# Ledger of designs, part 224: VHH binders against o26223

Target 1, 191 residues: o26223
Amino acid sequence: MKLLWTSQHIKVTVHIDGKVSKMDVLEAIKTRRSIRKYQDREVPEELIDKILDAAMCGPSAVDERPWHFIVVRNREMLEKIPEVHPYGAMVKDAPVAIIVCCDSSLEKIPGFWVQDCSIASQNILLAAHSLGLGAVWTGVYPLEDRVEGIRRLFSIPEHVIPFSVIPLGYPAENPGTRDLFDPDRIHLEKW
Short names: E, the ipSAE of ESMFold2; O, the ipSAE of OpenDDE; V2, 0.75 times the mean of E and O plus 0.25 times the DockQ between their complexes.

## First folded at step 11 (VHH)

Design K41 (framework vhh_lunsekimig_d3)
Fold by ESMFold2-Fast, scan of step 11:
Structure K41 (fold): chain B 191 residues (1-191), chain A 122 residues (1-122)
Amino acid sequence: as target 1 above (191 residues)
Amino acid sequence: EVQLVESGGGVVQPGGSLRLSCAASGFTFSEYELYWYRQAAGIERELIASITSGDSTWYVDSVKGRFTISRDNSENTMYLQMNSLRAEDTGLYYCAAEYSETFLGSPSFDYWGQGTLVTVSS
């Protein structure tokens, strides 16, 4: 299934519990958490369009931009993902999932498509968070069984590689904040 | 070093109960998502229950209402209470742990336990 993309201006405001909030970029990065439990609420198409617009704005090796996206809202299809992706069980309860894919025909530099698709995946997570949604990146590539399972389930052609499955929804859990700064991993001038 | 040790498996009659335990060490237990998988003879491992770091739970439909997953962060232990056991619940039960911010997870990684056998037989 494909959704028509719409051109929208992205505004730096989020709606949480009906309240409008302004989220700083650093705050968004530091407070984003993987969310695996969702409210029984529909995600408007407008928000998905904004997330996908943001996903395509990342840097790309030699401007390959090999990413393609499948937006899945069909309940029967969402419920089948756990059959081919072991950690996709929580996806059945998500109102929508985005599958990030690489069109290998667009590849100009071998191997850099993994970084391109990683950037797109992280942008989806950050954009979702900024819009009051929760999401989690569930890895597909490079696990061959997951790659083939997702390809078969969504009729993805051989030259396209499914990279990640990202369920999204309004969060039904609120993980705490993290303090991950480790100065021992920073080297000045040399190792 | 990450270590997961399962216990509590055994032979039980239909309609009986068992409690499985998964004792963990080598990581910050409270920041991990925890899973119970089951592997029956000739069938691929399937996820049957999970519990998030925030205590949210999920169950596969076949065990919903009969099995209860729980965690005790003070003991670094996860449990699976299995009630109203059926012959089709027979299998190897594996615990698994995933850092809450990981995007991976795989049966092939070190975060799997050894498995504990549950046999439901008359």
Scores: ipSAE 0.475, ipTM 0.716, lowest interface PAE 1.6, mean pLDDT 85

Design K42 (framework vhh_lunsekimig_d3)
Fold by ESMFold2-Fast, scan of step 11:
Structure K42 (fold): chain B 191 residues (1-191), chain A 122 residues (1-122)
Amino acid sequence: as target 1 above (191 residues)
Amino acid sequence: EVQLVESGGGVVQPGGSLRLSCAASGFTFSEYELYWYRQAAGIERELIASITSGDSTWYVDSVKGRFTISRDNSENTMYLQMNSLRAEDTGLYYCAAEYSETFFGSPEFDYWGQGTLVTVSS
């Protein structure tokens, strides 16, 4: 996959100023919602590049950064995802999906790759939201059938573990904001 | 503690209408994705309609234009308005609910109802 940011030989870029994000970090975290319905509108490659850059900026256990990403835009491939991941029709109808993977050969400390990939997945959701997109995390690992189905569909080698499938698009729904603060879950000085 | 209770099923003639209700208790209804599944005799349970916490809807092709799903968060109730009913619409109708911020995903839903029977016969 060729990302726009990784190419140093692109000469002519029509620079259209994107929307200036006025959303602060706390607002982004508190207002992000899972979005399962998307406009029939393509997501620019530049926005995907920004999202993936943000995904790789999370903390990582002993800096192992085991994440790899598959960006799926091909309609035929998107339509096949529900066959191996029974999440419903939304992945099929999304303009793009990102598959978060762990390359186990990059693992430096056993088991922490799950946390690394969780952090990357959440950063994708937050970055998408900050850019005016909607996304939803659909779990793959540790469900063996989903792991093997996604692996088979995308020719993922055995040492690489698909972790999550995240469809993305311009939102066609606007869920309300939640109030989830529970002070009973906060313990001062000790349990 | 958590319950989904379907109602509104019955016997109706082809071309008739029925309105199914799914009343919810024991959870924060407005935070759930809601589904209607149908199970016909000898056929596995299939998704026929869904409504997200943001009020976006989806329908299987066979019911599109005839069925309308809706939700009333103040009443903790989801509805399925069924018009122009056909013999093939006969089946047990289940409602199901899945937390909107789950990353586990369908079809392993958080909650299921017991079902309500719809029979379309002349």
Scores: ipSAE 0.527, ipTM 0.734, lowest interface PAE 1.6, mean pLDDT 86

Design K43 (framework vhh_lunsekimig_d3)
Fold by ESMFold2-Fast, scan of step 11:
Structure K43 (fold): chain B 191 residues (1-191), chain A 122 residues (1-122)
Amino acid sequence: as target 1 above (191 residues)
Amino acid sequence: EVQLVESGGGVVQPGGSLRLSCAASGFTFSEYELYWYRQAAGIERELIASITSGDSTWYVDSVKGRFTISRDNSENTMYLQMNSLRAEDTGLYYCAAEYSESFYGSPTFDYWGQGTLVTVSS
């Protein structure tokens, strides 16, 4: 059968520089979940580059941008991470992990590098999700044993602080979205 | 309310086997990382085994090859199969859970069981 009685239009939305986005920012934020089960499938270098570009676009205190990143694809190295980070067992099963580090020599304001690296870590999670990947933030700083273990494993110099380990890959699990809006935490005009 | 209930402890001879169970209620079990901790007399509680929501496992060196952790999300239960038991394995075994959106990597205060006693002796 033919539908020749009406004219139909296909609406295409173009975002910045003429590119089409797969999900909007609010959707990405609200549907992102921590993913610890990955497909046996490589993540292209081009996607890692996009994720790291997004990570470096976050705000930082006095624009100090103290972050450095280690990209780990070597299976033997991924398998050693749970030995120094027992709660990162899933890292050995991921195709790739990003270690977010702070170069303390780039710090301009004492202590704000923690917020800077937190922003970079969350941007990695959101960018990965927007690109169809799954990721999870496994905490390193401020837990001294994990910081020391990761530093030793990756030959990180003493003035550089490993902050988080983020394994990522194509997701092999699909947890539901969270409904967390709590209006009792919103105060108008005053506490 | 959150509940974690351990069972399966008992007295066993050296070289014997036991299977511990941890039954959970009051939370979405499949969205939690799960842990077995051991508390022996005179030492701090230590992590001995873990299983992630994605089924990745970890074991402390002293139990590798002897203990196997598993989870059944349909029954909201975690297990620890303990083989080739030694006198040093004697202690209270606690199950614990951490929510998947936590980046801390440690059980929260409400997500611990009461413990089940394992005694390896004659």
Scores: ipSAE 0.676, ipTM 0.858, lowest interface PAE 1.4, mean pLDDT 89

Design K44 (framework vhh_lunsekimig_d3)
Fold by ESMFold2-Fast, scan of step 11:
Structure K44 (fold): chain B 191 residues (1-191), chain A 122 residues (1-122)
Amino acid sequence: as target 1 above (191 residues)
Amino acid sequence: EVQLVESGGGVVQPGGSLRLSCAASGFTFSEYELYWYRQAAGIERELIASITSGDSTWYVDSVKGRFTISRDNSENTMYLQMNSLRAEDTGLYYCATEYSETFYGSPLFDYWGQGTLVTVSS
């Protein structure tokens, strides 16, 4: 199946070849895996817009919604990320990356922006997976060297904190689904 | 349990070459990020090279163009090809690993291998 959609700013053609079923939310959560190997194929802007819309739909403390996003497609900039984030080597091989940031001026409750940006990051991973893409969360905050490296590389203001770098693309690897259900971690009524 | 065994170290002259191996067992090798660290006398243990589950590589500046990291998932082994060796490359080389479902990226200290000694001297 081929899906063609056009808006005022975006024209997207999506190929849904070989897809035999649609993924519900529970399936998406259980089958999402971190993906670090990508096809040499660009991700349409319309799909990035859908992912970012999903990222902003998470709950936040006192509805503060402190997140800002930088979309990086420039190859030279993607290649510089591993220089300031040594454990993000795969970013240079991705067609695009999203940097999740917190604008601290929007923070209403001290410290809850970390939960807010974690929720946004996970929504990016799930939305990407639901759209046939693969992604991985590479941690930035609270590691001060990574925070300052990313800040300088992307000219991020002092009041904005880079939280995560999420490269994404069409997956070129297919790790299996994990079985993580542990009933010993569930307590009825009391500890 | 995770088990890592380093080998391939030795004594070489400056300009020489060595190939280090890290043999792994106890986990699904293809789903792990793999690292080479070096411990030199008087210097803290440092990351030298890494290879992701997706085959992306990283190198510390001092070894770029001289060292090549690779992985063989069928043999559960990681390699470090070391060319144009310098006296400053002398040290104990350790392999380490981290499961791919991590957003931290750095390996845990308790899962260091035994180490293999590289000595570059005339």
Scores: ipSAE 0.692, ipTM 0.861, lowest interface PAE 1.4, mean pLDDT 89

Design K45 (framework vhh_lunsekimig_d3)
Fold by ESMFold2-Fast, scan of step 11:
Structure K45 (fold): chain B 191 residues (1-191), chain A 122 residues (1-122)
Amino acid sequence: as target 1 above (191 residues)
Amino acid sequence: EVQLVESGGGVVQPGGSLRLSCAASGFTFSEYELYWYRQAAGIERELIASITSGDSTWYVDSVKGRFTISRDNSENTMYLQMNSLRAEDTGLYYCAREYSETFYGSPLFDYWGQGTLVTVSS
């Protein structure tokens, strides 16, 4: 029997002769929640590899793909992140964090790297959720003090811009789903 | 129906101590990161301390070693123990609950209490 976990702590059992039960894309998008409380359990490297593969599959401006990723597992380094990010206290409780960066030398058109790295960040959150993990996007760019704090802490070169810090782990909380559909924000044919 | 109610403010001499309380209702308290903010006259409201659902804490440098944030999930209450109070600690103290789905990390537009006034003067 194959056992799968979702970010909602739902354990899915698949019969030996059956097929894998998995979250579809719409379910993943609609049920993903920011998770800030993690189990004291390591995330396998294979899952991080899958998440980063998914992160790199997003569209980018003129296919520039300017993203670089720092994977942080070192406890001392995780505990230092809140010193430079005042809303990152939960990072020191996580087994791992991914720092999404832009390498400006890969940028083909000015300014669109923000959208590129936003797409990569959201794909990390969705991929983590689909694999039974929880994650939260803690913003770095465009807050200059956070950008320079993270840069110094992780020895990031001047031509590389830290964009987001995303702690991840097996979730130790299960927030409910959100009902956010607002038809008043949809305009047919014209404003 | 989300409510945050601050209490424990008052007038105290420099070097004194106060304990602030933030009583919460209308949500699952244990699942949220919680914050203490301070608003002093002529100064923008600033984050002074936070506590995660896992009890990890953060403090602004000016209060480190003097203030201690804590939470009691059974009583739905957050506390701020303030020791070695200084004149610059004078202000209106607000508790706030995180936005659950924010990447900015600011609770400025989420649920705020009414505030509790702390005055440090001789």
Scores: ipSAE 0.508, ipTM 0.760, lowest interface PAE 1.5, mean pLDDT 87

Design K46 (framework vhh_lunsekimig_d3)
Fold by ESMFold2-Fast, scan of step 11:
Structure K46 (fold): chain B 191 residues (1-191), chain A 122 residues (1-122)
Amino acid sequence: as target 1 above (191 residues)
Amino acid sequence: EVQLVESGGGVVQPGGSLRLSCAASGFTFSEYELYWYRQAAGIERELIASITSGDSTWYVDSVKGRFTISRDNSENTMYLQMNSLRAEDTGLYYCAVEYSETFYGSPLFDYWGQGTLVTVSS
């Protein structure tokens, strides 16, 4: 998004169709599922702005905050993503996708950008879920072919590394929640 | 615990068709991303097709338009419909699965079936 568009979106009040439920944090974490089937409905720009605001609020190594985001709504571009990302087939059917990138010129500590961008990606998934949307993280880094494919497709400069592609939309599926608690993975006081 | 059994392979002439099946047990099928891989003689095992829990599909370029992957969650089975078969399609076909919460995607998965042989020759 250009600065002009960002300013317009921040100052615009959008009426969301339907009631938005406010989840507590634990409920959001435990009920979030990867969603790969979307309704044919636009996602309002104000919801994307809220999601990206949440994405930027994660912890970051030495507060380097190296993340940049590309918001993709162009149907032709979304349809080309599966050509360079074999596990991103659902992206072609999403109304919008967010590409999480690292600007290496912002790195203060080499290598920690992976954790920074992972945190941003998870925050996008949780924020989307809390707003009644569904999303899925499709991995790009560290797979060289996917990194270069996405870079070429979106004209990403060499000093910027595409990390993940996250399609999102109103969900057209409702998978159940998972019970993953495993007490054998918890060690008290020592290993 | 996870078990996958492929079937449906055989000998077919160029231009012919085959339907492969992969029957699964030991897990909730609808919770998995599903994959078909091909292993040809002297060639590394490659991803041919995939289908997500939301029914989105991907195909490697060489089979696009000829092969169709599908899933039947009620029967705990996935399929690969293979049309307009070519000599280059000859190989062992394997199914593989990964949890729907994956963001990885890779030829390296925790569980593989034994494979089903497809031979395209005249």
Scores: ipSAE 0.445, ipTM 0.678, lowest interface PAE 1.6, mean pLDDT 86

Design K47 (framework vhh_lunsekimig_d3; at its last look DockQ between E and O 0.87; V2 from the best seeds 0.00; counts 0 for: unsure alone 64.9 < 65)
Fold by ESMFold2-Fast, scan of step 11:
Structure K47 (fold): chain B 191 residues (1-191), chain A 122 residues (1-122)
Amino acid sequence: as target 1 above (191 residues)
Amino acid sequence: EVQLVESGGGVVQPGGSLRLSCAASGFTFSEYELYWYRQAAGIERELIATITSGDSTWYVDSVKGRFTISRDNSENTMYLQMNSLRAEDTGLYYCAAEYSETFYGSPLFDYWGQGTLVTVSS
């Protein structure tokens, strides 16, 4: 078996309710868009499990893996999130949301948990996209009002820090892909 | 060149109505999260209403049921319909935008309009 340097030969195969989808890893990264409009369709528990499995496979500082996840499907709870996170208005219209948290008791090296939880959040977005879902990362940390609001709403202990709220569902919008390659940001051998 | 231009402010008596408009140019309007903020004398600028690129809406409690935010992507315009106006609604109303590929969620300086004044007085 051989690792390929061309994106054309790197594929992810997904089986969903009898359907088969294939997506190039680089294609998944480049075509993922933030999705804030969802179909009125339930997301199967199996897909959430696959997304969370992918989230936990990211690297972390000293392999500390400080992440914990809260899966929110309750409509009343989803409707309360915009009350403590006004820029997350779309959460109340999503069938499900994942709250990414850091358990500070698992932290081995101070401060790197932010990077750990960022990696987990991005993996959730990419995994969702690869499974035919749309998602958006709504920031919580380091905004004190949002952190405390989410903590109180979901009874999150003092040693656990809510990092992001990620609503997801089957997309009801299809924004175009972005072309952001900027060679001026690439320096060969030296600055 | 990014521009946001507010209009529709004015002097109105308590219980009256106003419709504010925010006309946008220089960016792909449909891909932006849009906001109305209010700044009253002696108070920090506060978020009044939000409309996402997916048409989800949020309102601060003091205006729920009285104000309605909407957007028309074909006209690159956002609106705020203000009904049952109160003296406390007096202030400078700002249009703001943030690109949809954000995880921050709050508009920054680059995407603010100049404001339109609403005065509720008898």
Scores: ipSAE 0.713, ipTM 0.863, lowest interface PAE 1.2, mean pLDDT 89
Fold by OpenDDE, look of step 12:
Structure K47 (fold): chain B 191 residues (1-191), chain A 122 residues (1-122)
Amino acid sequence: as target 1 above (191 residues)
Amino acid sequence: EVQLVESGGGVVQPGGSLRLSCAASGFTFSEYELYWYRQAAGIERELIATITSGDSTWYVDSVKGRFTISRDNSENTMYLQMNSLRAEDTGLYYCAAEYSETFYGSPLFDYWGQGTLVTVSS
């Protein structure tokens, strides 16, 4: 069985076995959109594995790779996330969410973990999109209430900082593509 | 010009109902996350309901079961159906909008309305 998703001029075919049509990296970047509506369909574990693999492929400061990932499929837990993260309302309607965390004990250089986890989070979004899934980055850090809410909910140790919550699923919306190129933001040789 | 205009506020008795509207213009409404806030006298503004671009909803506990947030993208309008109103629901009600490609989600939204007053009194 094949699932077809079209985003304007882009057709993504996803197979049940996790096989998908190839998407050019630039195409993935350019056509990715935040997806907050999902089909009533489970995401295969194989796709999650691929997404997590991609999440761990990004660079990090001095290769500290401080990231951890909590994969949440439990319906009750997914429904509880919005209680501590109101801006993540769509999480309760997703079949799965990935919580990106930083283990501060793995930091080699203080403060760069934000960049590390951002890279990981973005890779999750791009990988998901390339695999015919929809995802959205819901910010947790640096909002204290969200950080502590997620921490308590998932019993995350004090030295581990929840960074983002990313719900994923087969998309049930098509926001379209954007063109955000701004030549005024490009300076040649000097400002 | 971007505008959010709230309407539907008024004076109602406890147990009554109101339907607020937030009419949007000047931006692609369907690509925004939408929020209802309220502010009672002497109290900080609080988030009471949200509806995502994908129609996921969230409510603060105090309004659960009584309020319903909805949106009509064809009309560029968000609604808040308020039933079983209580005195503590009195306040200025604000709509806010945040672009869907943001991930911050804060009181610093892209757009705010001017507010509509809801007064629940006997």
Scores: ipSAE 0.726, ipTM 0.877, lowest interface PAE 0.7, mean pLDDT 91
Fold by ESMFold2, look of step 12:
Structure K47 (fold): chain B 191 residues (1-191), chain A 122 residues (1-122)
Amino acid sequence: as target 1 above (191 residues)
Amino acid sequence: EVQLVESGGGVVQPGGSLRLSCAASGFTFSEYELYWYRQAAGIERELIATITSGDSTWYVDSVKGRFTISRDNSENTMYLQMNSLRAEDTGLYYCAAEYSETFYGSPLFDYWGQGTLVTVSS
């Protein structure tokens, strides 16, 4: 017997400096896609601030909040990221990227910083989507060549670990929606 | 029945050109990140060019300015135009694809072709 999950659409009406978002949070989660093509259009600083505010709202292990963010707008630096992260070629075409980092001196429980920074990274993707932007998470940690390359490029100190690079901008593509629900992954009471 | 098939390899003189093709069947390229790798005898595969689903490209330094990666999603085909070939370009060339909703950024778990041989010799 398979249990079929249904949910009500829950819409959040927010008033942020006179602006209103009408995207239902469950719809936002289902419709977010990885965007790798961007308009030649600047992303205002206020939108980056809202995205980073959202990133910092996530839970963390024992409230350790180990995250730091590097905001990269400098064209020359964006163009250098693919030199140390060749699978992130789209970064050079983005108007801005956010590097999510862990400050290990803030870590209270060893190893949970990965979950903490994953939560922050996903919040960045969802917040960007809700603001009409497209983004993609390009993995850095735990791939040592990528970690060292990004650390060197941005002068990141040894105790700080670059976790992800997230280019973002107004989208110039629409990859469409996927139907990924799999009831065989749901187990009631026991495995 | 998912396949990637490379073609266009052959023997060429130094300074010559070749165009490699990678044709897909069983899936649609438009939702994939695409890659060319090469492997010289006795050496680990080397990533040499990438093209994202958004058409952003990257090249390893040794091929910059000489090789051009491109994709034609309507034909489910990726290309590598190889100009000014050198003896060091000799090797087996592989195409690979990685699904676009990934944060890993390497095709370890997705699709690989069988390779096409390029020999640059006098």
Scores: ipSAE 0.642, ipTM 0.845, lowest interface PAE 1.7, mean pLDDT 88
ESMFold2 (binder alone), look of step 12: mean pLDDT 77; pTM 0.763

Design K48 (framework vhh_lunsekimig_d3)
Fold by ESMFold2-Fast, scan of step 11:
Structure K48 (fold): chain B 191 residues (1-191), chain A 122 residues (1-122)
Amino acid sequence: as target 1 above (191 residues)
Amino acid sequence: EVQLVESGGGVVQPGGSLRLSCAASGFTFSEYELYWYRQAAGIERELIAQITSGDSTWYVDSVKGRFTISRDNSENTMYLQMNSLRAEDTGLYYCAAEYSETFYGSPLFDYWGQGTLVTVSS
């Protein structure tokens, strides 16, 4: 039995037993891959709630936490995203997408909201991976045409900036793990 | 050695068909997002079609229903099937590739081909 309550745009689920991550943090970081092919299978609302909870737990400049999230499940809306973001072609084939936004009215330090929203976007990717889902970050900011296209499509007010569109679902592809360690990029004591 | 080699261009009459091929070597083809761009005289290079590593496709409105993009990861080749060709389809067609771990998704690509000329005579 699940007990639910709502907080603004999401439901917080109690008793999410048996859905704990089985991978450690290093494993999650090293094995996460961008996934653009999804099974024809719905993502439960409780998993989206867990992902959004994780997204809000990143560090933020002066703890301004300017992020807002739009959860898109409507098929017609998902199909319209590639019309304003052509490089997000896979979004129309995903069961759900999360749009990461910055509310500029919450900004305390100019410009650091980009880092805040980048951290939130990466946390979404890692949380999804840890829960057995696949996701990909499709960039919106700082590309003005994509920012304006997404804003118009989702009726986003002018003081809110769409930052990224992240489709996600159960993966239908399994790319291998990357080995990218480069010691030439590490400098001891000096440049 | 990294290479993208286009082929299949030529002169065709309006209403005709052509199939362009983009053969790739020197990288893991299945890990790349793939694109066809067109450069017409006096017009900036534009994205015509895209196929993701997950096989999702996108087309610019002017070619929807006439062009079909596909990829064959076993042959390291991308195709563009062009049907019902029009005079305005005339141009240089370029294939391009971008690594799948990108969040940029716009033309600053790892690899570009040399282009193949398509001329729809009228």
Scores: ipSAE 0.710, ipTM 0.861, lowest interface PAE 1.2, mean pLDDT 88

